# VH-VL binders against Protein ImuA (imuA): the designs that were tried, part 27

Target 1, 244 residues: Protein ImuA (imuA), of Caulobacter vibrioides (b8h429)
Amino acid sequence: MEAGTRTPTPVLSFGEPSIDGCFPGGGLPLGGWHEVTGAGLEDETGAAPAAFVTQLIRGLTDRKGGAVVWVARRADLFAPGLLGLGFPAARLIQVRARDEAETLSLLEDALSTQGVAAAVAEAEAPDLTAGRRLQLACEKRGGFGVVLHRRPYGGRAGGKPRLVSGSASFSRWRIAPAPSGPPPDDIGLGPPRWRVELERCRGGRPGGWILQAQEAGHGPHPFRLVSQLADHDVAAAEAGRRFG
Short names: E, the ipSAE of ESMFold2; O, the ipSAE of OpenDDE; V2, 0.75 times the mean of E and O plus 0.25 times the DockQ between their complexes.

## First folded at step 14 (VH-VL; framework fv_guselkumab)

Design w1 (from u5 with heavy chain Q105N; at its last look DockQ between E and O 0.41; V2 from the best seeds 0.00; counts 0 for: pae E 2.8 > 2)
Fold by ESMFold2, look of step 14:
Structure w1 (fold): chain C 244 residues (1-244), chain A 122 residues (1-122), chain B 111 residues (1-111)
Amino acid sequence: as target 1 above (244 residues)
Amino acid sequence: EVQLVQSGAEVKKPGESLKISCKGSGYSFTRYWIGWVRQMPGKGLEWMGIIYPGDSDTRYSPSFQGQVTISADKSISTAYLQWSSLKASDTAMYYCAREAYDFWNSYYFDSWGQGTLVTVSS
Amino acid sequence: QSVLTQPPSVSGAPGQRVTISCTGSSSNIGSGYDVHWYQQLPGTAPKLLIYGNSNRPSGVPDRFSGSKSGTSASLAITGLQSEDEADYYCQSYDSSLSGYVFGGGTKLTVL
């Protein structure tokens, strides 16, 4: 190593051993970029993955200031306002791109820009070359990047990209909505919940959970753990064994 | 130990050129931004600009855009501040400073050079 | 006329508490950017005193503390000592200037 090398990449702890233990550093790596996708066609065009990303970025910005840049090809999503999660809209910069290549280029540029704490781009999965450029941009300013995998309006029929083995992202997440319950002694819909799957983390292991949005200012973590998912349905079909 | 060692004091006349240096040691020079800060006699600190030596990305304060050149030579771990034509109003102390790499706490200088006094008089 | 406003001077007797204010705007502290503090002893380069609003680097005694609220920040020094006599600068980032901004400085005199 060079003398006086940088401090190890900082992490954002979820505050839950079953989640944090999936990451080699004990938390979500913050000096890089991550991928988020929906669990099906309706989830890839629906609000749940965008809301999850909004909550994740909100948790980050609760601890630091700065602008958030959101890059999309069409104005078909205004992410911070979708679910009313309390994201400070005054710090949101929306950028429109003409195509996939420009979307990823604008994301890279935003991550290199002074004053930008985080940047999100609605794009298909970047290839290895684009992913390496994103990582270098994150390292240059210590920025936090997200590629939200969403099809543009009128996307190709049956166009679902497969997982690639050589991704440069730190992590890849698959998101679906989950039923929520009201707080005790209250009537109405409770805070948003997601079925969250960590498909891959560099140097780590996969996992699955039901997470609930943590209200702005209610603690150091962006989510509250509702339950850890097991592959019980698959395990029941194979072995009939259960572990609590 | 992180150190920033600046070149020695300079006495110049108006219209002359000048290039002062800041040599970094004890850390990975190409992975940290280096800023330049002016302090006029009896006055406060003014940010002039900043450079990322890894790719020479350079940003200037609006007050100094076009008036100075900031550069770096990563092969010798050295940043530079340069004037093509000095003015008497350039008389000041000039500091280089390394920006900390800190994801949670941004935009601060954790190490400073000793300063280079530049005096411009006819 | 600095972007961040500090009182030009403050004074206190040995052992007392002194507070130095730093007032910004919506384009800097009000946008959530951190406030940092530097101490400049006479004839020396500035030295980092407080970073990230309230964090002390190694070797800075806990009688120095910082806080931020709204568009303002404050440096507090308790148990004043003669060695604390120095100039103190706050610093932040300003989005409208796309740059680093300093306060005008505060001269602390220990009576």
Scores: ipSAE 0.484, ipTM 0.768, lowest interface PAE 2.8, mean pLDDT 83
Fold by OpenDDE, look of step 14:
Structure w1 (fold): chain C 244 residues (1-244), chain A 122 residues (1-122), chain B 111 residues (1-111)
Amino acid sequence: as target 1 above (244 residues)
Amino acid sequence: EVQLVQSGAEVKKPGESLKISCKGSGYSFTRYWIGWVRQMPGKGLEWMGIIYPGDSDTRYSPSFQGQVTISADKSISTAYLQWSSLKASDTAMYYCAREAYDFWNSYYFDSWGQGTLVTVSS
Amino acid sequence: QSVLTQPPSVSGAPGQRVTISCTGSSSNIGSGYDVHWYQQLPGTAPKLLIYGNSNRPSGVPDRFSGSKSGTSASLAITGLQSEDEADYYCQSYDSSLSGYVFGGGTKLTVL
């Protein structure tokens, strides 16, 4: 695949060696697309995964100007929530899609468009061909793409989103909510936490972590590492998904 | 070495059609956007539009949308700028340029053609 | 009218330092888009001089430097030479216009 740049592909670092070390370039590369899925009921609601993606993109937008395009079939993205995470909501462009095909098409277009920092699409499951098209779109302008797997209308009875085995995606993530800790200087719930599993990374290795949202202005990275999941915990979770 | 070679100067009358060309060499033509920039006599640079020869994805400046047509033939590594009906106000130097980026919203033109002078007069 | 504002002309004597400003807005430079600079010698095509605010392409002397702050950018030329007499253009991207934007250009005269 051909890129329109002469420079090495930069990466979005998590600032944590245990995470960044899973990637061959020391972080999430730009110029490619990634898959994010929810665990359990999050496959339908997508709240936790969406928040994770938002936080991830915030990290990118802190360093990269331009708009963030969010493509979805439902207009249920909670913009105030994104703002609460420090996301520049004014840079968000929400696009409504009619169906899966249009969703992916709009994502491709966004990735190919000047001035787009990142593009997110809520989709069920792009096939291999769609994945390749997304990669090509990313290479046109070095875009950062995210496919957020979501089944807003109920999935086929018993059908796990056929995550395209061998897809052209650079990485695949599974996101679940995790209990928040206490806020340092206030009462109530602290910043959101996620159980984060890196299921696949091209040229890299999988991993699992509990991550907390890092507030804007508290550092260059969008997440703080709370704990690392043991390998057996990750494996157990995978096994549970296979038999559940 | 990256080179963009444009077609020669044109002298036309109002109402005539025109298609000028830009041939790229020294790089993978299908992997880089090619933009067109207008420079009216004694004036500054104006971005007109851009095309990705790999799939002919084309984007226009709002000011030039519908005024010109940008196209490419990847088989001969050539981009085109064309008018269906020239106006006297189209008199200008036209440059093609290769777009480059560094992933951080740094869209710039790293290689330029020598320019094509288009003169439209009655 | 150019979206990015440049002084129409600047001048300096050989060996001096000159600066060319490029002022944008929140929809372009202020939105996090980088600024690039082009040199256009008389009767020639523009040439990339600075990209990504401060990077020099191969072959560009180190006496040329670029910077960006807020909604503005600046091109500095030290040790001014007669061969530097040219038009200089800044360029960025504007989200409101969905496209590339250039400054009006600055004519540099070497006295």
Scores: ipSAE 0.700, ipTM 0.856, lowest interface PAE 0.9, mean pLDDT 90
ESMFold2 (binder alone), look of step 14: mean pLDDT 92; pTM 0.944

Design w2 (from u5 with heavy chain Q105S S106Q; at its last look DockQ between E and O 0.55; V2 from the best seeds 0.00; counts 0 for: pae E 2.4 > 2)
Fold by OpenDDE, look of step 14:
Order: structure tokens, then sequence, then C-alpha cells
Structure w2 (fold): chain C 244 residues (1-244), chain A 122 residues (1-122), chain B 111 residues (1-111)
């Protein structure tokens, strides 16, 4: 790759050293795509992972203008839920795809389109070729792309989504719901929490955390760290996935 | 230093074809979009379109779609704007500009060519 | 007519503060798209003055500042100097037009 005269690009920081330290640049950079998958039944419903991605993208869009493109085969994105997280729904462009190939193609196009701050696609699993194409698309405009792994139709019987080993993705995440804490000043459920596992990061290291959604206006970061998962807990979870 | 150098002024008649050029230097030409902007005499700036020289991905303003052709030759770090048949109304200054971005900003034009004046008259 | 609306002209004396407005709509500035500003000196190509609503490129004096709110943006010039006499253009992106859009331009005269 020819050395561009680009100034080092800042990153999207989580504002937590234990998280940011997992990334070589201290956060998520532009110019790459990320994989997010759900744990267990979340692979099908995708609710927790989608909410996580939404919160992540909100963190970006709070400071960066432009549209967010969301590509899916199903029109089941709960827009009011996104609003509940403080996401500017007016900036959301939902695109319906017919199949997996079109989903990825639309994602590539979105990443190459002016005025797009981020692009998300719900897909089963991009192969190596698709991953490379996504990377190239991200490099065209320094795009922020997310592939939300989802098997809305039950997927292949017994087949774990073949996460592209050695894919061109910058990072890979596994998301599970976590019990919410009480709200500080209200009766009911507090903001959503996630069990977040960073499985892979290019040039970085894996990690695991319980994260809570940070409300809009309460700071520059979209998440609050509740607790850090022990390394053995992360490893055990991985082992369980391999043998489960 | 990033530089965009455009071809010289053109004087043409209606109906003639024209291709003007914009040569980039001082940066990786294939990794930045190059846009074209029209400025009619005494008027404002108008975005025409943009091309990614790396793969020749090209996007046009709806107003200029089908009116002009934008292309690039990455081997010589040059972008082009061309007309198949000029009109008197095409008389204007034409600028090429490099599109840039950062993490927190939308896309903008950080480097501009010196402009190419195109005069179309009978 | 330009998608973004600017006053056709503004004027000020040396040392004064002037502001140039850029009014958009829900399909551009109001949709969260950033506003950028360009300075065009007489007989020259435009130059990037402000990017990302309020950022100054290297070499741009701190006398120049930008802001955005709602569907509008503003360029402020403090300590006006004679060399500031130029045309100024705002630029954004419009989703309805699927393209970049410029303001009509503002001619700044230094009295």
Amino acid sequence: as target 1 above (244 residues)
Amino acid sequence: EVQLVQSGAEVKKPGESLKISCKGSGYSFTRYWIGWVRQMPGKGLEWMGIIYPGDSDTRYSPSFQGQVTISADKSISTAYLQWSSLKASDTAMYYCAREAYDFWSQYYFDSWGQGTLVTVSS
Amino acid sequence: QSVLTQPPSVSGAPGQRVTISCTGSSSNIGSGYDVHWYQQLPGTAPKLLIYGNSNRPSGVPDRFSGSKSGTSASLAITGLQSEDEADYYCQSYDSSLSGYVFGGGTKLTVL
C-alpha cells in the first residue's frame, strides 16, 4: 500500500483503559469493518448484539455527522428502541436486501457513499472474498463498517456461523445480554447491559467486560464499564462454544 | 505537498468535444477521491461529480448525470472531465479538488486545482 | 438557486467582527451533515477554510471560526483584515440530492 499523506486518524475510544488498551491505537479506527455476533439464541434474534451495535454507532454519531445505513433482509429493526438509546433515528437509513449477497453488496456501496458516517449489515457470514471487498470499501472513504452476524432463518442445521478466520475485519465481538441494574433515580430497569467479548482485534488483544449503555449527554463515551471479566471466564466461554 | 495541476484554458465552439485534466502529486493518487466543481462566470460553486482513481468508482451530481463524463488514469495520477458536445452554457471555470476526511468530520475538499477556464462561443 | 442559503454580501471595517450565515434544511445540515467553508480570493481557486463545522486547517488563522446549529451554520471572522476580502462558500451534503451542495456564496468587502 502506498504511503498516503494522511495524518494519523483518531479513534473511537471507549474511555476505559482496560478496553482501549486492547486496541493498538487506543480505540476503534476508521477504515475497517468489524464483526459482531450474538451468544446463543441471540444469533437468531440479534436483539442484544443489535442494541450493542446501535449504542456503539451512537457514540460515533454523537460526534460525527452523516447518515447511518442499516442493511437487513428483514424489516424488524425496532426504531423506537434505537431512539430509546438516544440514537438519532432521523439519520438512520434502512435498506432492505433480498439475500446475503445483496446485503454485502449494499454494505460495500454504503461504505463508499458520501455522507455515510457508518454502515451496518445483518449477514450470516461473509467469506474471505467478501471480507476483502469490505475492507477495500472501508479504505475508499475511511468507512466504519459493522457486520452483525445473524441467522434469521435458523441457519444451516448444526453449523456455527463460519466466522471468517483470518478475515480482513479489524475486530470481532461476541455479545450477550446481561442483567440490568436498577436505575439511579427511577423505578424499573436501568439501562441495558451486555456481556461483551472482544474475540479478536487486529494488532491487539482480546478482552471481556460487562458494559452498560451510557445515556446521551452523560459523557462522550457510549458505554460504561460495569466489570471486567476474568481471563479464565473468557477462555471458558470460548471453550464452551467450541464444544457446545 | 499535495498538488493538483489542471490543464490549460480551452476555447471551443458549440458541438465540439473536450477533455480537461487534473494531475495529482504529493500523495497516493489512488487512495483519494477527486471531485469536479463548476463555477460559471460570476456565479457560485457547483459540485459535478467525483471519482475514486483506485477503482474508477464514479458518482455524479444528478444535475450533471449524463452531461459529462468523469474518468481517471491512475498510471499517470490524472483525473479527467469530458464533454461529448459542448454548449455555450458550459462556459465556466472548472476545478478539480481532492476529497478528504477525518474521524469526526464528513468529507470535504482540502486541495484544489488552479482551475481550467472553458469558453464555448460561436 | 443554491440549496444552502447565504447572504449575497457582507461588509465590515478592519478590526471588526463579521458573520456569514449558511441556512440549510432537514435534508442537509438538519440531517446531521457537517458544514465546511471555503475562501475564494479574487481570481483564485477556492481554499478550505473550515472543515467539520469548526475545525481550521493548518495555516488558517484563529480569527476564523465556524459553528453549526440545527439547520444552519455560521462563519465568524474576527479582527477583519484587508486580505479577508473574498468570496466565502459553505458546503454540505444533501441526502435528497445524493450529493454535495454549496451555498450561493457571500462576497465579503472590507471597508
Scores: ipSAE 0.446, ipTM 0.787, lowest interface PAE 1.6, mean pLDDT 89
Fold by ESMFold2, look of step 14:
Structure w2 (fold): chain C 244 residues (1-244), chain A 122 residues (1-122), chain B 111 residues (1-111)
Amino acid sequence: as target 1 above (244 residues)
Amino acid sequence: EVQLVQSGAEVKKPGESLKISCKGSGYSFTRYWIGWVRQMPGKGLEWMGIIYPGDSDTRYSPSFQGQVTISADKSISTAYLQWSSLKASDTAMYYCAREAYDFWSQYYFDSWGQGTLVTVSS
Amino acid sequence: QSVLTQPPSVSGAPGQRVTISCTGSSSNIGSGYDVHWYQQLPGTAPKLLIYGNSNRPSGVPDRFSGSKSGTSASLAITGLQSEDEADYYCQSYDSSLSGYVFGGGTKLTVL
């Protein structure tokens, strides 16, 4: 610590051994970037992956000051409609990019900029060169990055995201909606839930769970574990989506 | 041990150029931002800007944008602060400082140089 | 003109407790940015005293402590010693200025 080396990579614990045990550091690696995609074509354009990312980042920003930059080419899916999860709008900076190259450039710039705690870009999977630049930007500021996979802007609906072999991200997640939890005091809808698959983690192992949003002040972690998915279901899905 | 060693005091006339240096040792120079801070005589601290020596990414305070140039030579672990034309109002103590890396507690300077006194008078 | 406001001076007798305030705004402390504190002994460079609102670096005595609430922060010093005579600066980040901001400084005198 008094030497010229940095502190160990920080982690965000989920508070559940079945989740945290997937990561070599015992929790979600921070100070780098991650990939999030929807389960199937409908969920890549749906709200569930964006809501999951919003909840994850709120968990981070509950402890850390700074702006959250959200870069997109389209206005059709955006975090403000999801801020009912308790994310304060005053910290959100929304940026519209013209094309994929500008999207990734804006993400890289945001991750290396003072006062930015986290940044999200709605983009296709970056190639290895772009992914390396994102990691270096995260290292410059200790920033937290997410690429939320989307169809190419101007492309035909129904296409799958481009897969990049040997991705430079720390992890890749696959997200689908799940039925909401029981409402508190039996009034209205309960907290959001997701079917969450960790498809790949650098140095770790895959996993799958049903997670529920943890509201501010109700616990130290961004999610509560509802149930664990069977390993055969997760392993089979990962094997079918190889990254090279 | 982390050390930032600055160049010695300078006495200059208005209109002259000047480049002062800050040499880092005891850590990975290219992986930490280096900031420059001005302290006018009898005054407080003013942030001037920062540089990431790994790729020379440089950011300036609005008050100093266009007034100074911040640069680095990573091959000799040295950052620089430079004026093309000094003014008497540039008379001050100038510090370099290393920005700490701590994911949860960011944007602070954990190591400071000893300072370089710049005096500009006719 | 300081973005963060500190009292220009404070005093205390040896062994006493003093506090130094640091008042910001909605674009800095009020946006959740951390407050850091530096000690500048006469004729020396500033030294990090408190970071991340309340954390002490190795070698800083535990009689120094920090806190933050709303748009303000406070440095507390207990068990004052003559060696504590110095200028103290708070520092944060300001989103409107896109830059680091310091308080105007507080001169501590130990009587």
Scores: ipSAE 0.552, ipTM 0.792, lowest interface PAE 2.4, mean pLDDT 84
ESMFold2 (binder alone), look of step 14: mean pLDDT 94; pTM 0.960

Design w3 (from u5 with heavy chain Q105S S106M; at its last look DockQ between E and O 0.62; V2 from the best seeds 0.00; counts 0 for: pae E 7.3 > 2)
Fold by OpenDDE, look of step 14:
Structure w3 (fold): chain C 244 residues (1-244), chain A 122 residues (1-122), chain B 111 residues (1-111)
Amino acid sequence: as target 1 above (244 residues)
Amino acid sequence: EVQLVQSGAEVKKPGESLKISCKGSGYSFTRYWIGWVRQMPGKGLEWMGIIYPGDSDTRYSPSFQGQVTISADKSISTAYLQWSSLKASDTAMYYCAREAYDFWSMYYFDSWGQGTLVTVSS
Amino acid sequence: QSVLTQPPSVSGAPGQRVTISCTGSSSNIGSGYDVHWYQQLPGTAPKLLIYGNSNRPSGVPDRFSGSKSGTSASLAITGLQSEDEADYYCQSYDSSLSGYVFGGGTKLTVL
């Protein structure tokens, strides 16, 4: 393996040591894909996970040029919501897929395409082969890929999305909505908050946090740490998933 | 050190076929895209197309689609640009270049071949 | 006609500051695509000068700087030297053309 002196490639940092410390490079690297799942009913609606992914990608696109490709079977992406998060909608390319196979294929193509900063696909669960293909696609151009796990048509009764243990994904996340705090200067709901669990990270460690959306212009990072989840809370959640 | 070495100058007649080469060294040839850029005499740079030698994924500029063929032989770390039938208007300098990227930068060409001059005259 | 517009020529005396503009559109620079700059000395291949709008590769002097705003980019050269006499090209990506695009090039003359 000719270690091409690849200067350590920068990573997408969260700006929080408790989060960044979970990653071997201090953040999310390019050249890999990530899995994001919803908790509970969010597996179907995908609203909270989608918002989280949008915010994450915004953090990337604030500093990196290029298009964002979003592949989904349903045309239910709420574009105004993305704009509300400060996402550059003009850079968003929405692609509709007919089925799961096409969704993953389109994601691969997007990741291999010139001028794409990030690519997201709403899919049920890529198998090992698909995961490997995604990894290869990411490596071709140093792409940032996200598979947003969604069961838009109701999952097979009882089939937990077999998150392919040993998938080629760099990280796996579970996202739930969290109550928003009051806005500092306005009447209403503050920025969105998420219960964020990092379930798996290649070469890293799991973690859990309550994160709040950071507004554009308020800093280089897309999230603000509200609180860290206790290890027991993360473990309990995992246990609950195993027995539920 | 990353190096791209191109084949020598070519003098051809209209209608002839031509294949020029670009050999990469000093890096993993299969992990970087190789682009081709045309520069007509006294003119600017024009992107023609690009190939990923790892799987031969090839993309063309719309202006050059169907006009040329880009290929690669990863076994000898060489990319190719070829014409089936040359025209006088194909007279130009042709450069191969390695595409690079980092986390915050889109694709750019960080290493260039020395160029291959192609002259097509009757 | 080049998708990115550059002045055909600029000139300056040794020690002066010169600026080369690169004007794009909403389908390229305006779409958030990075701008890169190349220097081409007479009779030589282009060399990467600036990447990612403002980054200098190793070996490029700090007197070269790049910036981007809106649909335009700019290359600035301070402390102009005789060795800087060359053609300079900006490069980006255009979504409408689905490809890389170059400026028309700017010939810099050191007086």
Scores: ipSAE 0.458, ipTM 0.784, lowest interface PAE 1.6, mean pLDDT 89
Fold by ESMFold2, look of step 14:
Structure w3 (fold): chain C 244 residues (1-244), chain A 122 residues (1-122), chain B 111 residues (1-111)
Amino acid sequence: as target 1 above (244 residues)
Amino acid sequence: EVQLVQSGAEVKKPGESLKISCKGSGYSFTRYWIGWVRQMPGKGLEWMGIIYPGDSDTRYSPSFQGQVTISADKSISTAYLQWSSLKASDTAMYYCAREAYDFWSMYYFDSWGQGTLVTVSS
Amino acid sequence: QSVLTQPPSVSGAPGQRVTISCTGSSSNIGSGYDVHWYQQLPGTAPKLLIYGNSNRPSGVPDRFSGSKSGTSASLAITGLQSEDEADYYCQSYDSSLSGYVFGGGTKLTVL
């Protein structure tokens, strides 16, 4: 509705046809929000999903700048990871929220704010009304929103099963760590790797990959494709979808 | 095609009120920010403020906060710039401009109105 | 003074190359915000010339180019033509002002 007769919605491309081809626009839309979760221990700790999100949004900001807002109730876990992945602390605004409602409100405010390129909040899945508010906030500034599902204060196991699968998010991702590759130098471990599953994409198709962090300054995209996961891992998630 | 058409030139006296307009067409008016830019005679461009007509979210440059009112009427696809009491120093050309973005770039003005000359003299 | 600093004027002969500088600070270009350029022909409204540091909108010839390095940006015009005589403005975002900032403008004269 917002596109004139010219350029379609801007997107964040992975630079890999097997990934970008999952999205109807050829990448993750700017001016939208996405859901990211971990599996098993990562649902509780959030370390691998948070590192993946950090790498994703660093790629967005490397070429044009802008601030990143990160809203959490427990902020200590993720700041060192951002610095370790080459994300400058001066462009990161960490905000501590008191409860779930404040977390989502702060995320919405950040996405509406001039100079904010991306915003991340550690929250439970927003309901449909909250999700629509997030989408409108993203559209106002062309911001990139992420809800990172992480165990809330009080330590309960996993999330409650959803009774409906409806969501206003553009995409849902499931992230786990993968063994690091060979180091580019003999010092330390190689670049981080993730098992990445696109569980659902609005108007698109699911997919799965092993992605490796791309070193800052070594290309226009935040990830390098290590391998594509087999179709059987993906086909089970396609129930109720058809592609031409 | 995207067009921003502004109201005509104004000649006013100090202390008078004024409201000038910017009508957008050829795009979804409520889904783009509209900014206002002042150009004093023989001088450069100065950003005054910006509005999102979809919900009337309005942001002002510190230099213009409290000096002007920016508003919009989405039912007629029109943004406004308003003074309650004009000063001689308000004599300038005033432009409206639409903000756009793409994959690598944000926060730029891709379409401009023709300008409204406001002259304030006593 | 304007937040972004441009030379007040530049000049060149037809066919030559000219550059226009745009110098910012840590709160704008130095924080990594994009630089955009506008051309204002005599008696007309500004027109987008370069966006996102180096991108040309449809219809802008490739003899116009932009670049950014550190806290500064540059607009280059090659193959200078008499039609290029105009005022040129850079623009960015400034975090300390929470808003858009323009350079003071550069008058290009074609000799």
Scores: ipSAE 0.058, ipTM 0.633, lowest interface PAE 7.3, mean pLDDT 82
ESMFold2 (binder alone), look of step 14: mean pLDDT 95; pTM 0.963

